# Miniprotein binders against Protein EXORDIUM-like 6 (EXL6), part 16

Target 1, 305 residues: Protein EXORDIUM-like 6 (EXL6), of Arabidopsis thaliana (Mouse-ear cress) (q9m8t8)
Amino acid sequence: REPPSQIPNGTLDLSLLWYGQFTPTQKERVHDFIESLNFDAKEGLDPKVSAWWKVVESYQERFEVKDIYRQKKSNRTVAPRIKVKVVRSYVDEKMKYGKELTMGNGEKLVETAIGNMSKVVPVVLLSAQVRAHGVGFCDGTCQHNALAKIKGQKEPRRYIMVSNPEVECPGECAWPFHTADKGPRGMTYQPASGEVGADALVIQLATGLADLATNPDLTKSLFKSETTPYNDDVKKNHESSSMYIVDPATKCTRVFGSGAFPGFTGRIRVDPITGGAFNSHGINHLKFLIPSIWDPKTKSCWTPM
Key: E = the ipSAE of ESMFold2; O = the ipSAE of OpenDDE; V2 = 0.75 times the mean of E and O plus 0.25 times the DockQ between their complexes.

## First folded at step 8 (miniprotein)

Design t23 (from t22 with F16K E81I; at its last look DockQ between E and O 0.95; V2 from the best seeds 0.00; counts 0 for: pae E 3.0 > 1.5)
Fold by ESMFold2, look of step 8:
Structure t23 (fold): chain B 305 residues (1-305), chain A 94 residues (1-94)
Amino acid sequence: as target 1 above (305 residues)
Amino acid sequence: DKITVTVRVTDEGRTKTFKFTVDSPEEMRRIMERIREIIEEMNPREVEITIHTSDPREAERFVYIMELMFRRMGFTRIYIIIRGDTVEVTGERD
């Protein structure tokens, strides 16, 4: 029997709950974005969605967490990767809890997204027909990356909830595809998919996934680690540093390219044939507009462009 | 209440369809064992099971039971669609 020659990559298994009615474009757009995270073909155009995801994957190296590869010195060490897969999809077009969500019904949607699966990240997607103010949306955000207490589990579960903002609050959560309600109006752009809601969902989901995947607790759960003898008291002094950043994609809200400032996305591309705005390329030659990631080394937003 | 259960098994582009009528929820257990036997015999990569019910408790019970069965039988991807009175649960495996 031969020993392993590389460390295992981590996985991020998603369980999607589609609450309400979504167009085929909205569903396809979200799935295509997710597939693009691990698509690194040489024939694809730059900037790539997968290159953006590699920034997310590398984030944890800056916080000195232990993992399998750091305890096993090897000449052929492979950097950890986070493979994102959809392992469950639940479509509730009947909207079991109605169109007006409360905090309690929001928690029930997270439980529904989990189902009876022990190790998934639930992702709740709320359609445009759903009024989500009751769960805290359209008040600064249309994305939640939070913890929920789940029956039968000792530890809370991390989840992502996103809302299609095209009806309820497009001026808050669909910029730059809609004029902003607050702050500088800025230039608006056309969504690359042709649907404001589809591309807004991708922005919100990308933000939630990046914030979740950079979370030290999730990264520890994705990779096996071994307990080693060392002095824990010395370790506490290293943890007093301000280098640990929570929610680095949310920290770069409304930054899509280099040189961004309030009311300006930064430098992004516009397809001269279709008019769609983008800053990255994914599978099937698709173009996406995705958020930036806070880089603690430069103390600025790392931008796709 | 009449419950029609449709089972579609697909492997390598070939699809077979089985239909069952259930006159009571208690008979659902026997249909489930028949479905399990079909899956064991045909060893398909994809199974879609559809019921029609207006009862939300029956829909929830069906989803739970189907999902549990698919997971225990090695289906690694599960798709659930609730639309009108139709509940569809699909399991896929490699």
Scores: ipSAE 0.372, ipTM 0.797, lowest interface PAE 3.0, mean pLDDT 79
Fold by OpenDDE base, look of step 8:
Structure t23 (fold): chain B 305 residues (1-305), chain A 94 residues (1-94)
Amino acid sequence: as target 1 above (305 residues)
Amino acid sequence: DKITVTVRVTDEGRTKTFKFTVDSPEEMRRIMERIREIIEEMNPREVEITIHTSDPREAERFVYIMELMFRRMGFTRIYIIIRGDTVEVTGERD
């Protein structure tokens, strides 16, 4: 089959599972952040969350080079856009599986997040009430980008699971809004939203989303449809180039601006009114602190500032 | 225990509310069909369905069926809230 002339824009449909009780601010902040990913308003202040997402989208250029221009001997690369939408939101305030999660229960949460939708990315958000040690949190990370076997499905599904770092391992996962447990005691900042749990949650979610969206498996999730021009049988070697790495946001963890070093976030801004720290703008001039991401073009951690 | 189902349909700022009482599983099926008919007739952009039940299994079943219905009817955004004795399922479409 002749490769398409260009890679079409993809849509990343998210299904959110809110497990436990969340504050309105937490819910709003997550939604606002997600909506900010594709918000490219010219009138917006720089730096933008959408610019950060463009770096994520640039990882898709690896597919264009291989799949589109392989036959045409063209070195032109055009990164497709990845539109991110929340198509499902499931709130379990009752916490059906209790507060203490096991690995088995974790999988069930992913199943719940998926529901009956075959083409969604499940995002499981755990409230501060949840103890997630049983699923591997507080060991260097508060987010998982992983594969889960789902009952009735032949192929494992990629999912994001995020714990609320406000209570569980805040020194590790809520930095820089909480004092670090390890390393130099650097500056602590106020969250832009006013809630540590909300902004820290967004950092983890952003990390997970970036890592997921840059994963080679994304092609299956974004472009695999009945109308897709891609052949499902074609094994795509997306990691053939040393330029592209796995989990680029995780690799650049704790870097929020230029000049970052252990105990220092790097160059960031502080809102003079709220005292909140930020490095990017989203929808409606909302201020966010988002993690850096490995830029395959420059082979360095890209920072908003 | 009596199960109460409330259906709120919103279109262009106008809201209609329907309330149903369910006394049997058979009646639940009937009500679900009626809900479908209401949605088809009104062609709303937003539908909110609330079920009051103490039976978690019934609640889950209800959510599953309603979600499927919404998807089949072209609703692109679905919101589900499970509380202690109340389940809310909302469908939205452009």
Scores: ipSAE 0.657, ipTM 0.880, lowest interface PAE 0.5, mean pLDDT 87
ESMFold2 (binder alone), look of step 8: mean pLDDT 78; pTM 0.766

Design t31 (from q3 with R57Q E60M R64L E67A T79Y E81D R83H T90E; at its last look DockQ between E and O 0.83; V2 from the best seeds 0.00; counts 0 for: pae E 4.8 > 1.5)
Fold by OpenDDE base, look of step 8:
Structure t31 (fold): chain B 305 residues (1-305), chain A 94 residues (1-94)
Amino acid sequence: as target 1 above (305 residues)
Amino acid sequence: DKITVTVRVTDEGRTFTFKFTVDSPEEMRRIMERIREIIEEMNPREVEITIHTSDPQEAMRFALIMAEMFRRMGFTRIYIDIHGDTVEVEGERD
């Protein structure tokens, strides 16, 4: 079969598991953020969440060499897009596995998030009520982008797990909306949503999504068709390249704008009315504070501002 | 610690810059009033206020006040940007 003349757009179908009790604002904020990833309205204010996501999408260019050969007939190289959609949302307010999570229970949550859907990316959101130390949170980690072995499946599944850090380790994982536990005392900002837990959760989710979407192992899962012409050999070569790194959002952790240094977020904007801090706009002019991401083109942390 | 306040007023391609040194919060209030007077007199389309201070939290408080002032003056695009030890308030109107 002739390789497609262009790389098709990828799709990330997210299955959300809300483990514990979440506020309406938290749920709304997460959904709004996800919808903002592909929202590229010309009339929107800059900086845009979608621009940030374009940097994530640019990681697909690691396969450009093959694309150039494929598109030699068409002078138009269109960068593939990654559409992100929530296809399932499940709420477990009762917390079936309790408030204290173990690694074993964590895996079960991932299984629950997957359900019977073989192609979804499970996203497990842990509420502030959950103690997630047992699964590795609050020990230098605020989000997980990892592989889980799922019962009955031969291949491990990549998942994202994030926690609301409002109660557990806010100084580590709710920064800059909470005073940092370590390092210089920087400025503490107000969350744009009005809830620390909501905005902090979005930061972690954004980090996880970016790291997941840029991971070469996910390439096959990005496309519904098994016939995706992505050569595995190219993946290995780019992992070793200085241009495309693994976990680009994690690489740029705690950087939210230009000029960032320990204790300072970098350049950010504050809503003159609410006092909320942000560096990007999403759908309906919603304001978000999102992390920076390693830009393979510039070999630096790309910042919205 | 001394606070430096720079006010840039732009109208029809012409920019005027005013610089103030502030030694106390009381003086800051006075300067804010002076800034108001300048803006009212010049009626500019664009104003940028830069506050350089070692205490950005304090600067932010003033920035919010200034932003509100801009709003009341009819500025429709108002931004507050924080750059480490610098807080900027910008207002634009048609």
Scores: ipSAE 0.335, ipTM 0.762, lowest interface PAE 0.9, mean pLDDT 87
Fold by ESMFold2, look of step 8:
Parts: structure tokens; C-alpha cells; sequence
Structure t31 (fold): chain B 305 residues (1-305), chain A 94 residues (1-94)
């Protein structure tokens, strides 16, 4: 009687809270990006958003995950798939806490995104109307992948918060679609969607999802299976033997392609009709600019191009 | 700022190379027309334009104009790739 030779596939259930007013393009862009993570059709163009997501999924080949799900090791293990699903979408166009958020009101938005769902990742999206500096945006930080203590719950909850930066801090958080406030100004490009905010939200969400999905503290919740073997002794070894890199997408901030250096994205493509910059293809032939992911095996950023 | 334009036309495995320097708006138009004439005369299946520049925004503007020219001439696969100070425009047609 042996455990499965392959790590089971998992899920990442998202609960979206849209705070403020968003254009249809902004909402469509985020949903299209999420759907593109799961889309691996042969007829699409390369490089693919789903190939980028497979790099994230490959982190589940690390020692701690293999040890959790296998009694013995095998060189034939295939990385599991992680399906990303939006299970709730809540819209607060009236902005219950106004346009000027505080840390406390930010935490209340996370609680609202969670609702009574114990197994979701809350994603709070702040519109351009919101001044998000009070919740930690703009000053060195352009998205949050963080823990929140939720009233009435023993365990803190991991959340993602993103903010459309096109009004408050485009020079900090909308590069390469806006000249950077600091460092070499380098080159800038047009967003593939036609909206700075829409494509900036995708970059921020992609970063947060990648950092979240690679975090070993969340491995068990990502693979919701009562039939998956679990070895209690692995938890001790898990903490001491991990190949985990903290926030591997954030570690590759502002790297979008091979050969990147300060002020330059690295290799990207430009749509010859629209002038929009991208490095990946998603559903419906849509084009996205998405971040790179640190690969501990190569000790470099894995880039879409 | 000066822009160096290298044009490579490929047909049946043979590649011919033409080089231009762009110093003014009038020269840009003349060079574009010369490139059009080369493509019309040689009828290549593949054209690659490499732009080396000290002015990356001007090179991007030129690349977009070249891509539009390729589209009007019937190239069905058009690529613009950015590598540091080099902008590449490629057109392929069946």
C-alpha cells in the first residue's frame, strides 16, 4: 500500500473585493489574467501566461512538499497543477470608508473579502480614487501579500491587496508604463490594455499570487484533500530543509525579460498595431506584461521571454 | 540624434544587407521609401530591420512606422522586439 507517486493537484480560491469605481477594462483585465493562468491550449501563441504559472506550480517539487505527500522519493514526480478560481466578487463602489484609507480600515476590507469563507484568499483591489498610502502603498511597496489578524479567528489570514497606482503614485508603482520617480529613468512603454491602471493591477496581482502560491506555510491549504497522505514528522523537516525563497516574484521586481537591468525591463515585445508592451499571451489572444519569478535552481530570475 | 538602420532581406536562404543612417525627418522618409523600394524589387519572404540608437523613443516611433509599412505591403507576421539600445522589426509573409 503506497501513497500516490504524484503530488495531488490543488486549488487557489480567490474572494475579490473591488473597492471604488473601476472601468470595465480594469475589471476585464484582472479576470482575463486569472483565467489565463488556467489556460494551456495548443492554439495560443507563446510565451504563455500559463507557462509562467507552471513555474509557480513547480515550487511544489521542493523537498518539503514531496516529503509531505510521498513516503519515498521518486525522480518521476511531476509538478502539481494549481487551479485559480474566483469564488466571490464583491463590489463597494460607494467606498464605505471613503477615499483615504487607514491601516484599520484596510484590515476591515480584508475581513469583508473573507466574509464567512474559511478557505479563501481575500484579494482587495483599490481603485484609482483611493489614496492608499495610509495602508502602506507607494513608498517602496506596490502590492501586499501579507497576514491579517481577523477578529474571531485564531489563525491570521493571508491576503493580497493591490491598488491602481495611476493617480497616487504612478512613478513608484506604474513603471514601465510611467517614468520612474527614482533610479535610472530608462525606457517606458504603453500598456497593452490601453490603460495604465489595468495593466499595473495585473502586475501587482501576478506578483502577489506567485508569492502566495510558493509560500510553504500555505502548502497544505493549497492542496485541499482529506485523502492526501500527511506525515507529521515532515513538518519538523519542512521547516529545516526548505528550498523556499521568500517572495520569489517580489525578488524579481521590475524584471520583465532576459537581460533586465535598472531602468530597463529586459526583453519584451511591442504590439505593432497598438504600441502596447507585453511578454506573454493569455486567453483570447490577449497580451500581458507580467513579472519574473526567482528560480532557486538557476539562482536567477525566470523570465517570460 | 543619429539612428543606424540595418535592413536584411531574406529569400530562399540568401540574405542581403543594406545599411542607412537617419539624421533628419526628411532622411527618415527617404530611407523608409528606399526600404519600400528594396522590398518591392526583391519581393522577399522575410525582412528584418535592426535599429541601433542613442534615442530609444525616436527608434520606437520609427519601428511603429516601419511596422505599418510592412502591414500595408502584405506582411502577415510582424514583430517588434526590444533589447536594450536595439529595436528589431521583423516582417514575414507567405
Amino acid sequence: as target 1 above (305 residues)
Amino acid sequence: DKITVTVRVTDEGRTFTFKFTVDSPEEMRRIMERIREIIEEMNPREVEITIHTSDPQEAMRFALIMAEMFRRMGFTRIYIDIHGDTVEVEGERD
Scores: ipSAE 0.231, ipTM 0.690, lowest interface PAE 4.8, mean pLDDT 80
ESMFold2 (binder alone), look of step 8: mean pLDDT 77; pTM 0.749

Design t32 (from q3 with F16K R57Q E60M R64L E67A F70A T79W E81D R83E T90E; at its last look DockQ between E and O 0.01; V2 from the best seeds 0.00; counts 0 for: pae E 12.2 > 1.5, placed apart)
Fold by OpenDDE base, look of step 8:
Structure t32 (fold): chain B 305 residues (1-305), chain A 94 residues (1-94)
Amino acid sequence: as target 1 above (305 residues)
Amino acid sequence: DKITVTVRVTDEGRTKTFKFTVDSPEEMRRIMERIREIIEEMNPREVEITIHTSDPQEAMRFALIMAEMARRMGFTRIWIDIEGDTVEVEGERD
């Protein structure tokens, strides 16, 4: 089969597992955020969540040396996009494995999120009721982008696990909507959604998604087709370069705008009506506070503002 | 601590800038009134009010008041930006 004349858009099909009880606002906020990733409204207000996602998408360029040439030949320079959609949503309010998670139980949650779907990215969301210390949360990390061995599958599956930190470690993982446990107190902001847990969850999810989507392994899986040549050699060279780093959102953690420093988010915007802090717009003019991301083009943390 | 308030009004590419130094909350109220007068007189499409202070939380309080003022004056796009010790209120209208 002839290779496609253009790099096909990638698709991230997310399978969500809601473990525990979530508020409607939390669920809605997550869905709205995900939908905002690919929402390119021409008339929308800046900054945009979609612009942030474009930075994530730009990481695909590390593999496109040959493909860029193909596009040049076709006079169609279409940057590959990563479309993100929720294809499954499963709710476990009863918390089958209890509220105190172990590493073993965490893996089972990932398995549950995958179900019988072979090409989904499992996203495990842990409610505020869950104690997630056992799986590594609230100890320098607020989200997981990792590989899990799944029973019956030969290859490990990449997953995202995030927690609502509003109860367990708000000072660590709900900043800047909660006073930080360590460092300068700085300013505490109101969440744009009105719920600390919802907005904090989105920050973690955003971080996880960005890190996952920029991961070379995932990229390979997204764009690898039997007909699409994937240059593995280019991958190795770019991974070693300072331009494309692993976990670019994690690299820019706690940076939400320009001029950020310990205890200060950087430049952000506050809605004068709600008092909510944000730095980007999503669907239907929804306001989000999203983390910065390492931009391979500028070799700096890209900030919405 | 002294608070510096800078007001920029822009209409059709023309910008005027006003600077105020405030030593007390009472004085801030006076300046707010003056700002209102300036905006009313010039009827600009865009307004930017920058508050520089050592207490951003205090600045935010004033910013919220000014934002509401802008709303009442017919500005339809209003936002508050925070950068360190500077709070900026921006308003736009068609």
Scores: ipSAE 0.165, ipTM 0.657, lowest interface PAE 1.8, mean pLDDT 87
Fold by ESMFold2, look of step 8:
Structure t32 (fold): chain B 305 residues (1-305), chain A 94 residues (1-94)
Amino acid sequence: as target 1 above (305 residues)
Amino acid sequence: DKITVTVRVTDEGRTKTFKFTVDSPEEMRRIMERIREIIEEMNPREVEITIHTSDPQEAMRFALIMAEMARRMGFTRIWIDIEGDTVEVEGERD
């Protein structure tokens, strides 16, 4: 049997758990960012958040395999679109497991975000009230894209966990909206939303979503296809993984624009009305500062500007 | 483009239902104000708001505003669910 010549589009269904107290700005900002991933209307301003997402989608690019083996003109397929949807949002302001998380309680939060849904990506958002060092935050990690053991399930579940870093580790995880803890301090900027916690949360969520959506173990479920960009049934002894890296957004941490170096974001813009820093546009002309992503075609961090 | 909003408020096992229709998303502000008044008058322990629309993602934005209103009124457990053309906001308080 031959692989399909066109990869079907996919949907990434998110189930959000808001653990602790969040402002309306924080919730709206995250939702607006997610909607902006799907927004590619002609009237929208460039650079677009969706252009950034297209780099994520490009990890799924394939070529028609049979044409390669027949030595014909190659038929290239366009990378499929991944629509990102929030299918559930749950708020737990009373913090059932308290303010200090462990690996065990972290997995219980993932269970809670999954609920009864079999085909959802749980996204756990931890408020600034939560001490998350026990699950690895603020010690080299500002978001967590990982696997959790879930009671009653045979296989571990992939999840995203992000924390609002404005209290616990702003210099590590809220830069450039806060001075850096280590290395050159550089310039800092104001968040476009007016809240450090909101825009830093978007940066960490963007990083986790990109790393998750490029993960080859998820491509089967996303596209309902036997073949993936990292698997070629007629080329079993040839690996294509050398062009792609694991966690391509995390690879480009602290790079927001071209020419970035320690202490400098790279080239980004400042909104003259709000004073907020941004490098991309989303829905309703909203401005976002989003991280870069390793682009396997250029072997460099792709930046909106 | 008509949007139907159904509000169910429950206290001590007693449920009351209110239904609203608007012709456009721009008119949703009036409905949100009316929902606030219902919650203030009825003081329910549970509220469920169902929005039927052809654009459920736009309805999600209104659901987030309504969820924040419910939070300010003391609801501590809030759910938003999307199925097809329907967005549901449910809130509970002690």
Scores: ipSAE 0.000, ipTM 0.443, lowest interface PAE 12.2, mean pLDDT 78
ESMFold2 (binder alone), look of step 8: mean pLDDT 76; pTM 0.736

## First folded at step 10 (miniprotein)

Design t24 (from t23 with A59L V63I; at its last look DockQ between E and O 0.92; V2 from the best seeds 0.00; counts 0 for: pae E 4.2 > 1.5)
Fold by ESMFold2, look of step 10:
Structure t24 (fold): chain B 305 residues (1-305), chain A 94 residues (1-94)
Amino acid sequence: as target 1 above (305 residues)
Amino acid sequence: DKITVTVRVTDEGRTKTFKFTVDSPEEMRRIMERIREIIEEMNPREVEITIHTSDPRELERFIYIMELMFRRMGFTRIYIIIRGDTVEVTGERD
């Protein structure tokens, strides 16, 4: 006879697999971006990476979350927080499966990123040395957000795969830090970190995380509630709903600021000291360029600027 | 076929190093118990274990064992680096 519970904060525990050789800047940039997702300090400059993440978190206000936690009697809008933490980092500079990946070896990398942990989101990062066409990169795809079946687990595991594009496909996957290879060539900018690959990886990871965390199929796993089961009947009863937008960050590919159009990022800033392009602020006064997120309420890409 | 194990424990910038050489994988269990005892007595926030061996199959087994030990002892962040015949496994906790 327990009362309905409040919607708890969710967690995304990330397990990073660094496949190949990465510079210290590339590793630090990714970690700093992840840490910036939950950085809300008032002293930090706006627009914040964490404000961008709050747009992602707002997707979890949907009806199904309320039904999971029996919030029918409340008229208060509750936007749960999603804490993102790196709980494992695995660096394979030896590249166990070589530089040319296949779909099968890609699956084995996901399994390695999971390791012996039951509840993590594996994130596979492929270095610039890796030819990732065999796992689907560089043919209209610059990051993966997908499901994999893992032996010994009942549910498929969501994973993110990103690939440093600065050698294999910089014109497709490193824009705006490299001239585009198709369509309007567009403006180019310097990466705020000083390394094209580092800032491209952040864009790819930000896109994958946003697409993952906005997916309603992950609601139960995101909040780690073992006492509040997901109600499948509510899901079936709302099959006709069109509120959810699949992969809302990918839907806004190459939009970084207001007024974007093919060949133009939209309104973004350039640091007058470093020359680096950015649209958001994170920890340690760091500046990041991160993608837009589709907002179904406005039917447009929400931009930091 | 010798296994070299270096254990570095760090707390608040103070680092102590312990070095072991074992002649077989079976002796690794003795070293694991010694490592567990060091961690229990010193309560460090960071432990780095470096293992060098010529047998890559044993490296994967050691990684699994090290991760399991770290998780059971409350280390919530694990870093694994493989370079040639050497693996470094670091556990961090708050």
Scores: ipSAE 0.255, ipTM 0.735, lowest interface PAE 4.2, mean pLDDT 81
Fold by OpenDDE base, look of step 10:
Structure t24 (fold): chain B 305 residues (1-305), chain A 94 residues (1-94)
Amino acid sequence: as target 1 above (305 residues)
Amino acid sequence: DKITVTVRVTDEGRTKTFKFTVDSPEEMRRIMERIREIIEEMNPREVEITIHTSDPRELERFIYIMELMFRRMGFTRIYIIIRGDTVEVTGERD
C-alpha cells in the first residue's frame, strides 16, 4: 500500500471526570486551556498556547523518521496535528468514593471517566477537597500519565489524573503560585486566573497532556485508522531512538521560561492589571502559565518565552 | 419512591420540557422509549435529561442508558452532572 502522502491528523478525545467540588473558575480555566491548544488565531498575541502544543505535535515527526522521509520528498514536512476535544464531562460533586482515595478507588475513577467509550482518553481531575496521597500524589508530583487495566478491556488504557494541590500540597505542586517546600523559596507570583488552584491545576493538566501526547503508545492509538500505515514497528523505532524521552514535560518541571533555575521560573510575564504570571496566550486573549517541554534536538527545555 | 424524569429539548432557541413520573421499572422503559421518540421527532441539537433518585444503582443505570442513547443518536458531546440525588445528562451535537 502506497504510504499516504501526508500523515493524517490525529484527534485526542478527552473524557473529563471532575471528582469533587470545583469552582467555576477552575472549570472554566481547564476548558479554556484545552480549547486554546488548537486555537491558531493569526491575530492573537504571542506567545501562544497553540505554539506550545505544536511543539508537542512535533514529537510525532521526530520519531516517525521513516514516514517523514517519505514526506520529505515534498520539501514541506508538516507535522501531523493533534486536535484535542472534550467529548465527555462527568461531574461527581458527591464524591462517590469519599475524600480519601485509595489506589483501588483511583482505578474506579478512571473507569468512570471512560464510561462506555472505547477511544477516549480519560482525564480525572481531583478537587482540593480530595486527599490524593493514596493514589501517589503530593510526593513530588500532582499528575499521573499512566496505564490502567480496565475491567472488561483487554488492553490497558492510558489516563491522566491530576490533583488540585491548593490545600493538600501547595508547596509541592502549586509553585510558583505558592512558596516551594523544598529548595530555594524564590519569588512567588499571582495566578493569572486569580485562583491558585485553577492555575496550578492547568499546569498539572498541561504536563499530563504533553506527556501523554508524546508517548509512542498514544501515537499508535491516534493514528490507527483503517488507512494508517503505521505498523507495529513504530514502537521499536521509538524505543531505539536516542532522541526519545519519556515524559518531556515532566522532565522540564518548574521551568516556565528561558533562564530558569531552581527558585526562578525563568522569563515570564506579569499582567499589569491582575498581577498574574503567564507565558502564553490562549483563546480570547486569556493568559496562561504552562510548563516547558524537553526538546531532544537541542537537549534543553523549550519554553514559550 | 417515585422517580421524576425531566426532559428538556432545545432546538434553534426553542425549548420544550417534558416531565415524567416513574412508578415502576416497566414504566421507566416506556418513558425511555417515549424520550427517544421525542428526540427523534424534534431532532434537537441539545437534550437535557434529569432524574431524581436516591438509589445509586438506579442512578448509574440511568447514566449508562442515557449515554448509550445519546451516542446512538449522534450526540458528540455528553455532560453528566451528579448533584446529591439528582443527575443531569446532557447531549449536544453540532
Scores: ipSAE 0.656, ipTM 0.884, lowest interface PAE 0.5, mean pLDDT 87
ESMFold2 (binder alone), look of step 10: mean pLDDT 79; pTM 0.778

